# VH-VL binders against Tricalbin-3 (TCB3): the designs that were tried, part 28

Target 1, 208 residues: Tricalbin-3 (TCB3), of Saccharomyces cerevisiae (q03640r272to479)
Amino acid sequence: RVESTTWLNSFLSKFWVIYMPVLSQQVKDNVNPQLAGVAPGYGIDALAIDEFTLGSKAPTIKGIKSYTKTGKNTVEMDWSFAFTPSDVSDMTATEAREKINPKISLGVTLGKSFVSKTMPILVEDINVAGKMRIKVEFGKAFPNIKIVSLQLLEPPLIDFALKPIGGDTLGLDVMSFLPGLKSFVKNIINSNIGPMLFPPNHLDINVE
Short names: E, the ipSAE of ESMFold2; O, the ipSAE of OpenDDE; V2, 0.75 times the mean of E and O plus 0.25 times the DockQ between their complexes.

## First folded at step 18 (VH-VL; framework fv_iratumumab)

Design y4 (from x6 with heavy chain D101E Y103P, light chain A50K; at its last look DockQ between E and O 0.02; V2 from the best seeds 0.00; counts 0 for: pae O 13.1 > 2, off the site)
Fold by ESMFold2, look of step 18:
Structure y4 (fold): chain C 208 residues (1-208), chain A 121 residues (1-121), chain B 107 residues (1-107)
Amino acid sequence: as target 1 above (208 residues)
Amino acid sequence: QVQLQQWGAGLLKPSETLSLTCAVYGGSFSYYYWSWIRQPPGKGLEWIGSIDHSGNTYYNPSLKSRVTISVDTSKNQFSLKLNSVTAADTAVYYCARGSPEWPGYYGMDVWGQGSLVTVSS
Amino acid sequence: DIQMTQSPTSLSASVGDRVTITCRASQDISSYLTWYQQKPEKAPKSLIYKASSLQSGVPSRFSGSGSGTDFTLTISSLQPEDFATYYCQQYYTYPWTFGQGTRLEIK
């Protein structure tokens, strides 16, 4: 129901403000070492995340389906979620003014051997949607939590726009490599989250 | 449980292309990193490169101009090609599986039996 | 590139001894380090992952510690089957790099 989703989304908004900077730094710290050896093609010699912040607008839970499993010590839930950090259509004017927007910039190095240039490309209009399964295993006495298990039920929908901020392209049409770069970025995202969260894999968090 | 078996030609002439294949048995092929490592006789280990389940390749810069790693998901196999070999490429070559770890860092937990590749002078 | 330096390069010890092998990274690699054991003419075997986590099936006499740049593999009460060469490997950033190896020999 709407009331349940409203409370949970309010809680997530408060949680997100506190933890978003930590999560943003973790993504940058984890992904940049992987990018150091990658060759995307299209005249792109190197790729790095220069800035990464997800902004103050939290993901929205669109629906929850709960399961009462046989077995007294587990609760299982499926969350449908969306993450649209740039969208202000569901905010008051005050909320929109106080919002910290996401900032994700990619440093794209263009080169043909001897000469190279690095230009920033912004990632904008982020739209993520998916379904997360959450399993909670309780300890000896309810409500003592022992393990929380997370799994994406399917690969999430991930879409975004790439916006170059200029620079020397070394003779490349900047707009011609963007579709390839977008596909490459999506592949990197899948290579990081798949082994952890795509079926049959799941992430267990041991609370005690 | 999971096993890697590798094969390919063991004796090459200079300038030929080294070609090795590694097959995965007894476990999942999806959602892992697949790597090639070599060890010259009596020396230490060198990472050659890896390929992930989305097809992205990662190569050691020292070998990047000569190395190609590919995957055939229909056969649960991945392969190594190293162009223009010299005597310096003589080594035991290993395939290995990268074990998943959040947030996506991978240590190598399963290794193939090794293939000695000798490049004649 | 991150250079991994092991110490000592070789070591002689007796059954029952406590053995310590160190590995230093040229920059901070957090805890993304694996220790391998390699016997002659065999593939390496993973012992410890993420600096301190014991791989399944590895005896508890093996332990790992450290984070950042300095890492240690310890073997308490050395057994005859532990004589081998040991390698550390960082998997924090590409290219992945190995230490030069530490050969553990019977005296």
Scores: ipSAE 0.000, ipTM 0.536, lowest interface PAE 12.1, mean pLDDT 81
Fold by OpenDDE, look of step 18:
Structure y4 (fold): chain C 208 residues (1-208), chain A 121 residues (1-121), chain B 107 residues (1-107)
Amino acid sequence: as target 1 above (208 residues)
Amino acid sequence: QVQLQQWGAGLLKPSETLSLTCAVYGGSFSYYYWSWIRQPPGKGLEWIGSIDHSGNTYYNPSLKSRVTISVDTSKNQFSLKLNSVTAADTAVYYCARGSPEWPGYYGMDVWGQGSLVTVSS
Amino acid sequence: DIQMTQSPTSLSASVGDRVTITCRASQDISSYLTWYQQKPEKAPKSLIYKASSLQSGVPSRFSGSGSGTDFTLTISSLQPEDFATYYCQQYYTYPWTFGQGTRLEIK
């Protein structure tokens, strides 16, 4: 069954603003330890996330397919979603003006010189799309949701751009290694979400 | 370590009621589905029905009108009743532990030894 | 009901062979699929659950793959004790349904 997404997107937009600070901290706390001690190459000795926020615009649910008869006390749905924070076509002028843009800053430490220096690189033009299967198990205790299970049905499409925002390049052509860095970042993302959300795996959230 | 032992009458006449019981040893009913499956001689497997730890029953629509599955938690047993049997109900019947659909383990991982039930005049 | 179709219905192989059995669901069942092995006069034995998770105590030569509608059971190097009938089963929706079985016999 195909379900309307209007109410859900309205809810998600409000939830997103509230949840974003939590997500931001979680990303930093989980990813930076993984990046520690890893050299991406291209003269880069270290990579870290200095700042992470996805802004105020929530992902959009583009479609929902619900499955019935999956069992008692369970609901299963497939959600198609897109995250396009730079797209303001679906926003009013006021909303677009008040929108908080994503801000993701990477600290890139260059080590080919006698003195290591960290150069900030911004992540821009973020675009994500995917399909997620969501399963809900209902329980007897308030709020009557026991478990929410999340699974990606396919690898999500992730795109972004990297932009240096100053600093001493130490004679290195920063633009020349950005594509490699981009690939490295994508690999880090996939290596983290894959084992968690890609079939046959899933993420179970205990609500009780 | 968990084992299922099943018993019940193996020879029935048409129109009688099939009755089988499965006992669980080395475990509990909690968080599992308890299922009955049958297999006619030389044929494939057919799911009859399941019961969860809360007593909710799920039946194959093809047998729903004749099937009753129940649980006795005090004895760690669950049972199958199939009314109005015919020759078509001749099969080896298995009880099985179905792992919970949520959140971790899946499928039927423990099976009884099977009970041959023959329906003949 | 969801129909499960196995292929092939039967196959002959030799010890040491790589064997592949497929199972197709009539609709998307995610990864809610179990593979069973059944020997004559014995109850089925669970081999793979959730499409690709190896059941405890099952040899590593068994593996499962797939999601959605197409699934595969693979035996990397067939052993003498592996000759049996294999079944796939979906537990995505009720009623639970099984494939018709694949009989693996010695060549």
Scores: ipSAE 0.000, ipTM 0.509, lowest interface PAE 13.1, mean pLDDT 87
ESMFold2 (binder alone), look of step 18: mean pLDDT 90; pTM 0.930

Design y5 (from x1 with heavy chain G27Y D101E Y103S, light chain A50K; at its last look DockQ between E and O 0.02; V2 from the best seeds 0.00; counts 0 for: pae E 16.4 > 2, placed apart)
Fold by ESMFold2, look of step 18:
Structure y5 (fold): chain C 208 residues (1-208), chain A 121 residues (1-121), chain B 107 residues (1-107)
Amino acid sequence: as target 1 above (208 residues)
Amino acid sequence: QVQLQQWGAGLLKPSETLSLTCAVYGYSFSYYYWSWIRQPPGKGLEWIGYIDHSGNTYYNPSLKSRVTISVDTSKNQFSLKLNSVTAADTAVYYCARGSPEWSGYYGMDVWGQGSLVTVSS
Amino acid sequence: DIQMTQSPTSLSASVGDRVTITCRASQDISSYLTWYQQKPEKAPKSLIYKASSLQSGVPSRFSGSGSGTDFTLTISSLQPEDFATYYCQQYYDYPITFGQGTRLEIK
């Protein structure tokens, strides 16, 4: 069964403003240590996240399917979601003007340690879509919730554009290494969410 | 536990097409790189290429003009075709499960049993 | 192409010995290296990925180290089942390439 999502999306939009800065900082804090230990290749010596904010536009739940597992005192739901933090096509003019825009800037270091340059590259036009399975296990006293389990049903669709800014490219054709950098960024994103959420992995939250 | 079983013709004449199929059991055919590797008798390993769950292929440039890797997700199978074989293509051919797509490629953890393919006139 | 050179090409050792095998890349490959074990007439088995990360189910007597161009596989106390050929593999750049192999034999 498909369910209405209007109330969930209203709920998310209200709470996103509070939690977005925390989530944004957690991404930066978790990912930058991983980046410090790798050389992406293609003439890139180092990569870091310089700025990271997800913006004020919340993810949208597009649809919910509900299931019942009668033998286990559990409820299962599949949520279809999208996250398009730069898109204003579903906003009024006032909402668009008051929106806090996402800003994601990567510092890309080219060259050797003695002759090197760090240049900013923006991550723009972010589009994420996916399907998440949510399982709720009830405790001894109905309807007490004991555990909530989260799993992505498949790797999410993740797309974005890389846009260099700044004037000094050390004479390199910046466009020649962007495909490799985009692939590397996608791998980093998936390597962080996969062990937590990709099948057979799942995240259990004990709410007792 | 994931298991790979492979099959195909083992004796070919020069200029024929090598065709091998690998079936995946014990896990759904998704979210991994699926690879072909070969090993001439008494020699080392050579990577042929891999394919992902959506059908995107990546080939060793030395073989790119002759090789095709394909997938049939409804059967949990992937296949290797190598055109215009010569005696130099005589080898044991392996299918293998590569790393998860979301972790980036770093190698193969589950291998098929191997298929000896001999090319003679 | 990145060439991977292993040394020694072969070696003999006794059960209980400590064994080291080296792998040298023709250019800096950071830590993008995987080690395999292959027994006669069998498919290779992954041992270590990312230069030092132990694959699931691999005994702790196996370890890997190195970064850049020089890498080492160490077996701390050789067991009868460890006599095999060992290969390194880089995945820093295409094409994916393997070392020529190191054959470990009973003395």
Scores: ipSAE 0.000, ipTM 0.420, lowest interface PAE 16.4, mean pLDDT 80
Fold by OpenDDE, look of step 18:
Structure y5 (fold): chain C 208 residues (1-208), chain A 121 residues (1-121), chain B 107 residues (1-107)
Amino acid sequence: as target 1 above (208 residues)
Amino acid sequence: QVQLQQWGAGLLKPSETLSLTCAVYGYSFSYYYWSWIRQPPGKGLEWIGYIDHSGNTYYNPSLKSRVTISVDTSKNQFSLKLNSVTAADTAVYYCARGSPEWSGYYGMDVWGQGSLVTVSS
Amino acid sequence: DIQMTQSPTSLSASVGDRVTITCRASQDISSYLTWYQQKPEKAPKSLIYKASSLQSGVPSRFSGSGSGTDFTLTISSLQPEDFATYYCQQYYDYPITFGQGTRLEIK
C-alpha cells in the first residue's frame, strides 16, 4: 500500500531544523575519536571533522509502502528517502533564500614527518538516498509504542564532492589524493552505519 | 575512466534463455545501482531491472517472472538472465550504472556498448 | 506505471536553431527526470539529471527545466553533432520508464 508523504515531509522539515544541531555535535563527538590515530592513506596522515552541519533542508520521503498484514501489534513500512540539500526546485524563492546550506569541513593533515600541514577540505554537493524499513511495535503503555526498529534495506547511495581550501600543499598535488579520500570517507560512513542498520542488523529504539 | 563492457550470446531460439554479463571497470559496485535496459530495433527503451552490490534486485513487473539479475562482486560483474525468450525479446540490451529509484544522483550515467540479441527460429 | 510522453515525436531543425523538447509525466515525479541523447548504434548518453542538472562534460548549450509533470530540454544553439534521438526518463518510482523518444533531424 502506497501512502501519501506530504504530511510526513512537513513534519520532517520542522523536526530537521530542530534536530540538526544535536546531530552535528554527535557526529563530531563520535567520529573524530574514530579518526584519531588512523591514517587514511594516500599521503594523508590524519583526518578530522572540523565542522559538520547538514543545513536546514530535510531529507524528502519519496514514498512509503505500508505492510498492514504483518504482526498483530506491528506495523511495517518501507520508506524511500533522498537528501539533496542543494536542490531548491521544491522551494519557494523565500525558502531558497533563507535556506541554510550544509557545511562540512575536513581537516586533512599531509605528511608523515615532523613537517606536516593541515588543510581544510570542504564537502560539497552532498546527495544521499536510501530505502529504510521501519517497524513499529505497539505496546500497552502510553504512548503505546514499544519499539521502533530501523533498518536499511540496501546500502544507501552517498555522493559528495571535496574541495580543498588554500594553496599551501607543501608541494603535494591535493587533487591527486582526493578520490582516495572520498572513498575513505564513504567507507568510514558505511562502516559505521552498516553494523547498525544494514541487514540483518537493525537499530531498535525503545520508546517505553 | 569508468567503463562497462558487456558480452553474451547474440542469437537465440525461442524458449531459450538469454544470458548477458556486464563487467565494471574503474569503479566499485558499492555506491551505485546496476541496471539492464533493452531497446528493440527502431523502438524506445525499456528498463528491465537493477541490482546492487548486496544482491538486492528490482525487476520490471512486465518481465519479473522471466528475469534474474545477479552480481559477482569478486569479479566486479553483474549478469542478466531472461528465460523463455520469444521474438518480442529481440533487442539491443544495455547494462548501465544508475540509481533507478533514487533522487539527487546522476541517473544512468555510464552505459555498456550494448549487445544485440536476436531471437529467431 | 508512470507514463512519459514526449513532444514532438520528431522535428527538423537547422544548425544554430533553438530547439525545445517537452516531456510530460502521467503523475508528479518531482524533479526526478533524466534526459538522454542517443545516436544511431550507440548507447544513450546522459545529458541532464534531476531535471536541470547538467552532466559532466555536456555542453552548456543543453539545459533542462521543469518539475512535477512537465519538463523541457532545450538546446540553445543546435550543433551538427546534436542531431540524434532524445529520451526522457523518470526515476521517481518503479518501474523506471522512458518517453517514446524525440528524433531530431537536420532540415
Scores: ipSAE 0.000, ipTM 0.512, lowest interface PAE 13.3, mean pLDDT 86
ESMFold2 (binder alone), look of step 18: mean pLDDT 90; pTM 0.920

Design y6 (from x6 with heavy chain S28T S30N N56D Y103S; at its last look DockQ between E and O 0.02; V2 from the best seeds 0.00; counts 0 for: pae E 20.3 > 2, off the site)
Fold by OpenDDE, look of step 18:
Structure y6 (fold): chain C 208 residues (1-208), chain A 121 residues (1-121), chain B 107 residues (1-107)
Amino acid sequence: as target 1 above (208 residues)
Amino acid sequence: QVQLQQWGAGLLKPSETLSLTCAVYGGTFNYYYWSWIRQPPGKGLEWIGSIDHSGDTYYNPSLKSRVTISVDTSKNQFSLKLNSVTAADTAVYYCARGSPDWSGYYGMDVWGQGSLVTVSS
Amino acid sequence: DIQMTQSPTSLSASVGDRVTITCRASQDISSYLTWYQQKPEKAPKSLIYAASSLQSGVPSRFSGSGSGTDFTLTISSLQPEDFATYYCQQYYTYPWTFGQGTRLEIK
């Protein structure tokens, strides 16, 4: 059963701005400890997330398939979504001007003999698409939503660009290492998302 | 590693109340349903009821009038009470973790060791 | 209530055999089915959930298939430790119900 996404996207747009600060902190809190002590290679001794915000433009739900024959007190849906914060084609000129762009800064520590230097690298041109299964369990207490369960139905498509900031590269060609770093970052993302959201796993959010 | 340990009286007289408790070690009640299942000697499995982390209960209609399942989150325990027992209630009783109904991704994946309850005059 | 009917009720097989057990629901239960293995005087052990998903730690020789009303548990090559009673269980609607069981014994 195919459902309209117009109202949902409107709601999500409002929710996204409110939720973003929480998400930003959670990402840093969960990922940085995992990155600690891991050397990406290519002369990189350490990697950390310094800043993380996905901006004010919410992901777009492209389609919803709902299932009517599910368990008692549950609703199950498959959502197709896309996150393209740089795309302003669906925005008015005013909206495009006022939107907050994503800001993701990576701290990359380069080692050279006994000297280490940390340089910032920006993540740009973020694009994500995927399919997610959403399960809602209803409860007796207000607001009558007990648990929301999230699961990825397939590996999401993730793309982005890396841009170094600054001129102090310690004599290294940083640009030549960016592809490797990009791959490393993607692997970190997948290693975190996989166990959490890939079948048979799922993320349960207790609403009560 | 999550483990369930259960205890309670194993010998009852007719009309008494069956009382069993299941304790959860190495885990939490959050995001799970907790169930009681029984198995008469030499017979199949029967679902008695389930309780979620918020205390909502679901009972088998065949036993609903006599069954009460409760949870104590402070102790990581949930309990079963079955009133007015008869010989027909003689069975091995199991507690189990999991709510296939909600999650669909675990099944009842952790079970207690079972408790034999015999009802005899 | 949803009735779950297993077939066969009992089965004799030898080590190395391919074994198939079926479970039929009295109505459409989608993929809301779990397979359990139970050995004497032991609690049931979950093998397959969501009709076809292998439980963690379960050998790959076990597999589940089916949706709607007809489901199958398959053991590709029977091992000595696999002789037990097997149960299917639906969790599509309350009350949860089990099949009557299939006793797998050594020939």
Scores: ipSAE 0.006, ipTM 0.543, lowest interface PAE 9.7, mean pLDDT 87
Fold by ESMFold2, look of step 18:
Parts: structure tokens; C-alpha cells; sequence
Structure y6 (fold): chain C 208 residues (1-208), chain A 121 residues (1-121), chain B 107 residues (1-107)
């Protein structure tokens, strides 16, 4: 069974503005400490997130499949979703004009002999797509929600481009380290979301 | 319509500490860069430093030993402290917002009204 | 530090004139340059960001061009409200630095 997504996308877009800044800050707060003790390799001595803003465009729910015969107090559904924060093709002219774009910049430190320099690299063209299973358990008092359970049904598609914007490379060819950096960034993303959301793992949020 | 309003002491003596506060109204405070800029009378603009909502700071090296920029997210405010002022620190001080627009995130699109700070001999 | 040099330092022009102001960076800053307008006793106002992108609410007679080290602000037909001082500013790397300004006066 496929449900209409119009209502849910309208709801999500209204609440994304509230939660996007919190989520953006949580990424910086949680990920930068993980990066602090790591030399990524690939000619890179250090990596940090210098700027991280996901923008005002919310993820889009592409389809919902609901399951019948759930328990009296349980609703279960699968969401297909996409997150393309830079894409305006599905927005009105007014929405596109008022849009806050994402901004993600990485500080990449290069070392050579006894000298090191940091250069900015932008993360652009973000494209995330996947399928999420959502289970809601209700309490006795309607509309009391007891637990919300989240699980990714499969590893999501995560793609992006790395765009260096100059700086002193100490004679290193910037293009020589970008493939390694992209792989490292994808590994960090998967290492953070896998233990929470990849099967057999799931995230339970106790609302009570 | 985002507005920045700033306040603080306008007349100082040498060796005192300059202290200014900037409040953000009519918009979101999080995920922007918040900057302080100064302009000596009849002269050009000098960037002092910036802070994001997490408290990460970026300072002009020429001022780094004397400057502190801080944020109070509960009040949507950020502040400038400049220690050990001299006559050379006489200027109009501005607070400003850096835009989150990807193409121009580092451009300062909203400015405070300015505060003249005079350091007398 | 990246030094920003504007030319000319001062300029006289008449209403209706086409005016160009240049800004040169001491090293490649890609397109990370903003143009500001400042009137006497007022805070600067952003006109152009990313070298060529027009800020919202700015008249289309303003335009910017350039990348790398050489940048140009153009006013296609001067209006009386355009007489002001103009600054360029790089945001490629810290510290952020401004040009010395170009004062545009009525002729």
C-alpha cells in the first residue's frame, strides 16, 4: 500500500527549519572530536569540519508503504526519502529565492617536512537517498506516543563533490588527495550511522 | 527582516577594556558567522574576528593577543572584548552577520548601526 | 595576509555615467569577493557577493565580474543615491581583508 506524501512533506518542511540548525551543530560537536586524533592519510595530516549548515530545504519523502495488521497500539511504515539540499527544481520561484543554501567546508591540513598549512575544501552537490523503516508505539492516553523506532532498510546512497578553493598546497597536487579524502569522509559517515541504523541495529526514541 | 543592535561603552582611557554587545532580532541566530569590524575615523575597514554559534572563534592575527569574542545563545547575542586599548583603537565598531548562502557564506549581509569608541589620552 | 588594492582611490562622475571600479588581490582568491557600498555616517551595505552575484534588493545597474586576482564593479547608469564609498573584501582565507575604498563623488 502506497500512501500520499504531500501532507508529510509539508509537515517536514515546516519543522526542518527548526531542527536543521540543531542537527547541523550536533554534527560539528560530535564529529570534530572524532577527527581530532586522526591523521587521514592520503597526504593529509588533519581534517576538521570548519562550517556545517544543511540549508533550509528539507529531505523529501518519495513514498510511504504502511503495513496492515499491526498491533492495536503500533503503526509501522517504510519511507523512501531523498535529500538534495542544493536542488531547486522542485521549488516555486519564491521558495527558491528565500532558500538558505547548505554550506559545508572542511579544513584540510597538509604537511611537508617541518611546515604545515590548512586549506578549505567545500562539500557540494550533496545527494542522499534511502529507505527508512519507522515503527510508532502508542501509550494508553491518545495521542501519547511511547516509542518511535527507526531503521535504515539498506545502506543509503551518499554522494557529494569535493571542491578545493585554493590555499598553499606545499607543492602537492590537490587532485591527488581528493579521492582518498572522499573515501575517508564516507567511512566517517557510515561509522556514525551504522551502529544506530543499519540492520540489525535500530534507534529507539522513548518519548515518555 | 534581520536586525543587529549593538551597545557598549563609547569613551575609554588607555589600558581599559573595550566591551561591546550585539543582539540579533527577527531571524535565526544559529549556523551563521557573527563578526566584528572596525573603521578608524576617515579610514578603511578592518576585520577583527568572527564567532559561530558553537563558540569557535577566528581572530585577526594583528589583534589576537588582546581580543575575545563570545556568544550567548540563550539571548541571541555575541560580544567583543578588546584589552589594553590605546588611542590607535579609536574607531567605529560594527557587528555583522555572515550569510549561509553557499555562493556567499562569507559575505556580511547585515550590519549593526555602529558604535563610536574613543580612547582619550 | 591577502592585500586588496582598489583603483581608483577617488572618482568624480555625473548622473547617468557608466562607472567601473577595480580591485586586485595579492594572490588568487578564486571568486571569494564581496563588494560593499558605504554612505557617510552609515554602516556598509553588501552589493555583490561571490564576485558576480547580486545581493537581494540591490538594483540591477550594479554588476560584478572577475575571478582570480582581478575584479570589477560596474554601475551602468549612475543614480543620485549611488554617490558613496565602495569597498571590496576577500573572504578566501583569514584574516578577511578589505580594499582601501573608492570614493565616488558627484561631478
Amino acid sequence: as target 1 above (208 residues)
Amino acid sequence: QVQLQQWGAGLLKPSETLSLTCAVYGGTFNYYYWSWIRQPPGKGLEWIGSIDHSGDTYYNPSLKSRVTISVDTSKNQFSLKLNSVTAADTAVYYCARGSPDWSGYYGMDVWGQGSLVTVSS
Amino acid sequence: DIQMTQSPTSLSASVGDRVTITCRASQDISSYLTWYQQKPEKAPKSLIYAASSLQSGVPSRFSGSGSGTDFTLTISSLQPEDFATYYCQQYYTYPWTFGQGTRLEIK
Scores: ipSAE 0.000, ipTM 0.416, lowest interface PAE 20.3, mean pLDDT 79
ESMFold2 (binder alone), look of step 18: mean pLDDT 89; pTM 0.922

## First folded at step 19 (VH-VL; framework fv_iratumumab)

Design z1 (at its last look DockQ between E and O 0.15; V2 from the best seeds 0.00; counts 0 for: pae E 14.5 > 2, off the site)
Fold by OpenDDE, look of step 19:
Structure z1 (fold): chain C 208 residues (1-208), chain A 118 residues (1-118), chain B 107 residues (1-107)
Amino acid sequence: as target 1 above (208 residues)
Amino acid sequence: QVQLQQWGAGLLKPSETLSLTCAVYGGSFSYYYWSWIRQPPGKGLEWIGSIDHSGSTYYNPSLKSRVTISVDTSKNQFSLKLNSVTAADTAVYYCARVDYWSEWFDSWGQGSLVTVSS
Amino acid sequence: DIQMTQSPTSLSASVGDRVTITCRASQDISSYLTWYQQKPEKAPKSLIYAASSLQSGVPSRFSGSGSGTDFTLTISSLQPEDFATYYCQQYYSYPITFGQGTRLEIK
């Protein structure tokens, strides 16, 4: 069955604003250690996340499919979602005015001979889409939710642009390695969420 | 434009295992449910089960204990196994595609007659 | 399980006739109903989805109506190629279930 998404999106919008600062810090704390000591290649000696926020616009649930199974204390749903923070077509004038845009800044250290310099690269035009499977197992104890299981049905589609903002490139052609850097970033994302959410893996949240 | 082609043994003895495979051509394997439906001679349609590209399965409770549906995304194929067959399992078996959001069968295989006889 | 009951099981009609087939669900299935046409030794073909939406390429003489528990498939003017067996199918909840079928024969 296909369910309405209006109420859920309203809830998600409120939740998103509250949760984003936490997510921002968690991303930096968890990802930067992974990036330490790893050279993406293409003349890049080091990569770090200097700033990370996805902004105030929440992902949109585009569709909900619910499955009802007789005799089971489980509800299963599939959510189709999209994250298009630059799109304001689905926002009111007030919402658009008050919107906080995503800001993701990468510190890219470039080396040439014995000299290295760090320059900032911005992540822009973020576009994400995917499908999430949500399973809720009910229990006997209040609030009668035992386990919430989350899984991506497939790797999400992730697109973005990289924009260098000034800095001394040491004569390196920054534009030439951006595609490689983009792929590297995508791999970092997938390496972090894959073990948690990619089939056959799933994230189980114990509510009891 | 998608085409489903199926194959497998058509004659079985009681207690044997039915095995059928369906191959998908000309379309994406993702974002669809891949289903098996059977039809005894001169009778109606019975849904056996479905599987999505992630391997999640949904079975008819009447057959759940004997049915296994699997998917091989690398080959764009999915398969049906039905254990401990009896004469009651004699039917034309169809593989079919189901739209992910609209759960009707929009594409069908050519069907495979499976006869169970001693 | 949701039981789907079609009426009639069989009927005879002539070319040009208006034909009506009904399908009743054992519980409310909203509009999650599909109608199929099946010809001998062929796989079923979807005609109507969501109870009343005509599939692409299906002639306009076919129409579907109803919601909740009672549904109807109508052929406004029967054509020679319409003689077949018709099935309704619910996709409101698992397991997916079909009606027993209605065989439409030439009079």
Scores: ipSAE 0.020, ipTM 0.579, lowest interface PAE 5.8, mean pLDDT 89
Fold by ESMFold2, look of step 19:
Structure z1 (fold): chain C 208 residues (1-208), chain A 118 residues (1-118), chain B 107 residues (1-107)
Amino acid sequence: as target 1 above (208 residues)
Amino acid sequence: QVQLQQWGAGLLKPSETLSLTCAVYGGSFSYYYWSWIRQPPGKGLEWIGSIDHSGSTYYNPSLKSRVTISVDTSKNQFSLKLNSVTAADTAVYYCARVDYWSEWFDSWGQGSLVTVSS
Amino acid sequence: DIQMTQSPTSLSASVGDRVTITCRASQDISSYLTWYQQKPEKAPKSLIYAASSLQSGVPSRFSGSGSGTDFTLTISSLQPEDFATYYCQQYYSYPITFGQGTRLEIK
């Protein structure tokens, strides 16, 4: 724990309440069309997102390095962050009780011979860690912000568990498909984030 | 994985210019800061300065009037010039890579002993 | 400039001993502190970053602690290869500064 992150984590927690529902809906609306008509492989015929909410626990900023470039009207920050929306080990009993849990459900279609079934698989125990560069460019009238630029410095570390909630309806070895499904989900995440945030790419937000 | 190799003249006379070059192999040149550090014989470490891939420089104020660090991104190399050397500039000089999240040195060159004869 | 002061300047210890080296910053540097090991005629090697995080490949007998102005490097069971000079370094602000070093010798 770094003292310099206290104000930012407080802001992020409050902002997350507003932004999380928007982000959750955008992911579902933008990713499901990408999944339609694409067989994941690994014994899986189709995949869709049935439910998607990231929950009320915000990402945590673990460290910030801030610096001002001499002769530039910009501030650059490098953030290390973690996102563990299901973890309550760092919460009080009251905070844990009031938490809205994440809920991510995948509809996975499997086939055997002439029978095809779609079953729900939960995405649980999400654990993301990453490093992000934030650049803030100021406008003519100090301290007005003109542009905020975001970039991931490297692909984030992403881990999660897949939990089937139905039984073995078709006699399929559903547990044998999970490693392939996990790899496919990670690939989808990176292929959506990469064009926006992986170097040399970056996301610019015009605040002006 | 990343490897820093450094070279340059090791014996100088007073008033000459120290010149060292460091080449970077096996890693990205972008997204890091590149630094020079020196260590006088029997003494501790002193940061000289750093440069990013765009050519922006950061110098130790004690040396700023005499030091120039430059970068050649086409060759993945960076260099140090220190003007008007004296015997006090006798040291082992290291090039180093700076971790992007912070400003500690995660990879070091082999070191170059530079001796200034009075 | 942030001055980094190490204590002791040198010490002697035997294999198997617990060794503690301290580093004090002239102002609050949060956890922006790295510990280095340097053997004769070699470049320094990073051991601990962010005050307490162990670098990859560094033996678990090394540990770091502290925040703010007071920091400690501990070697829980000294090995023959640990005899070296140790430096702390702050990276909170420019200019980057190092402690004066602590030489650890075999007794």
Scores: ipSAE 0.000, ipTM 0.439, lowest interface PAE 14.5, mean pLDDT 80
ESMFold2 (binder alone), look of step 19: mean pLDDT 91; pTM 0.926

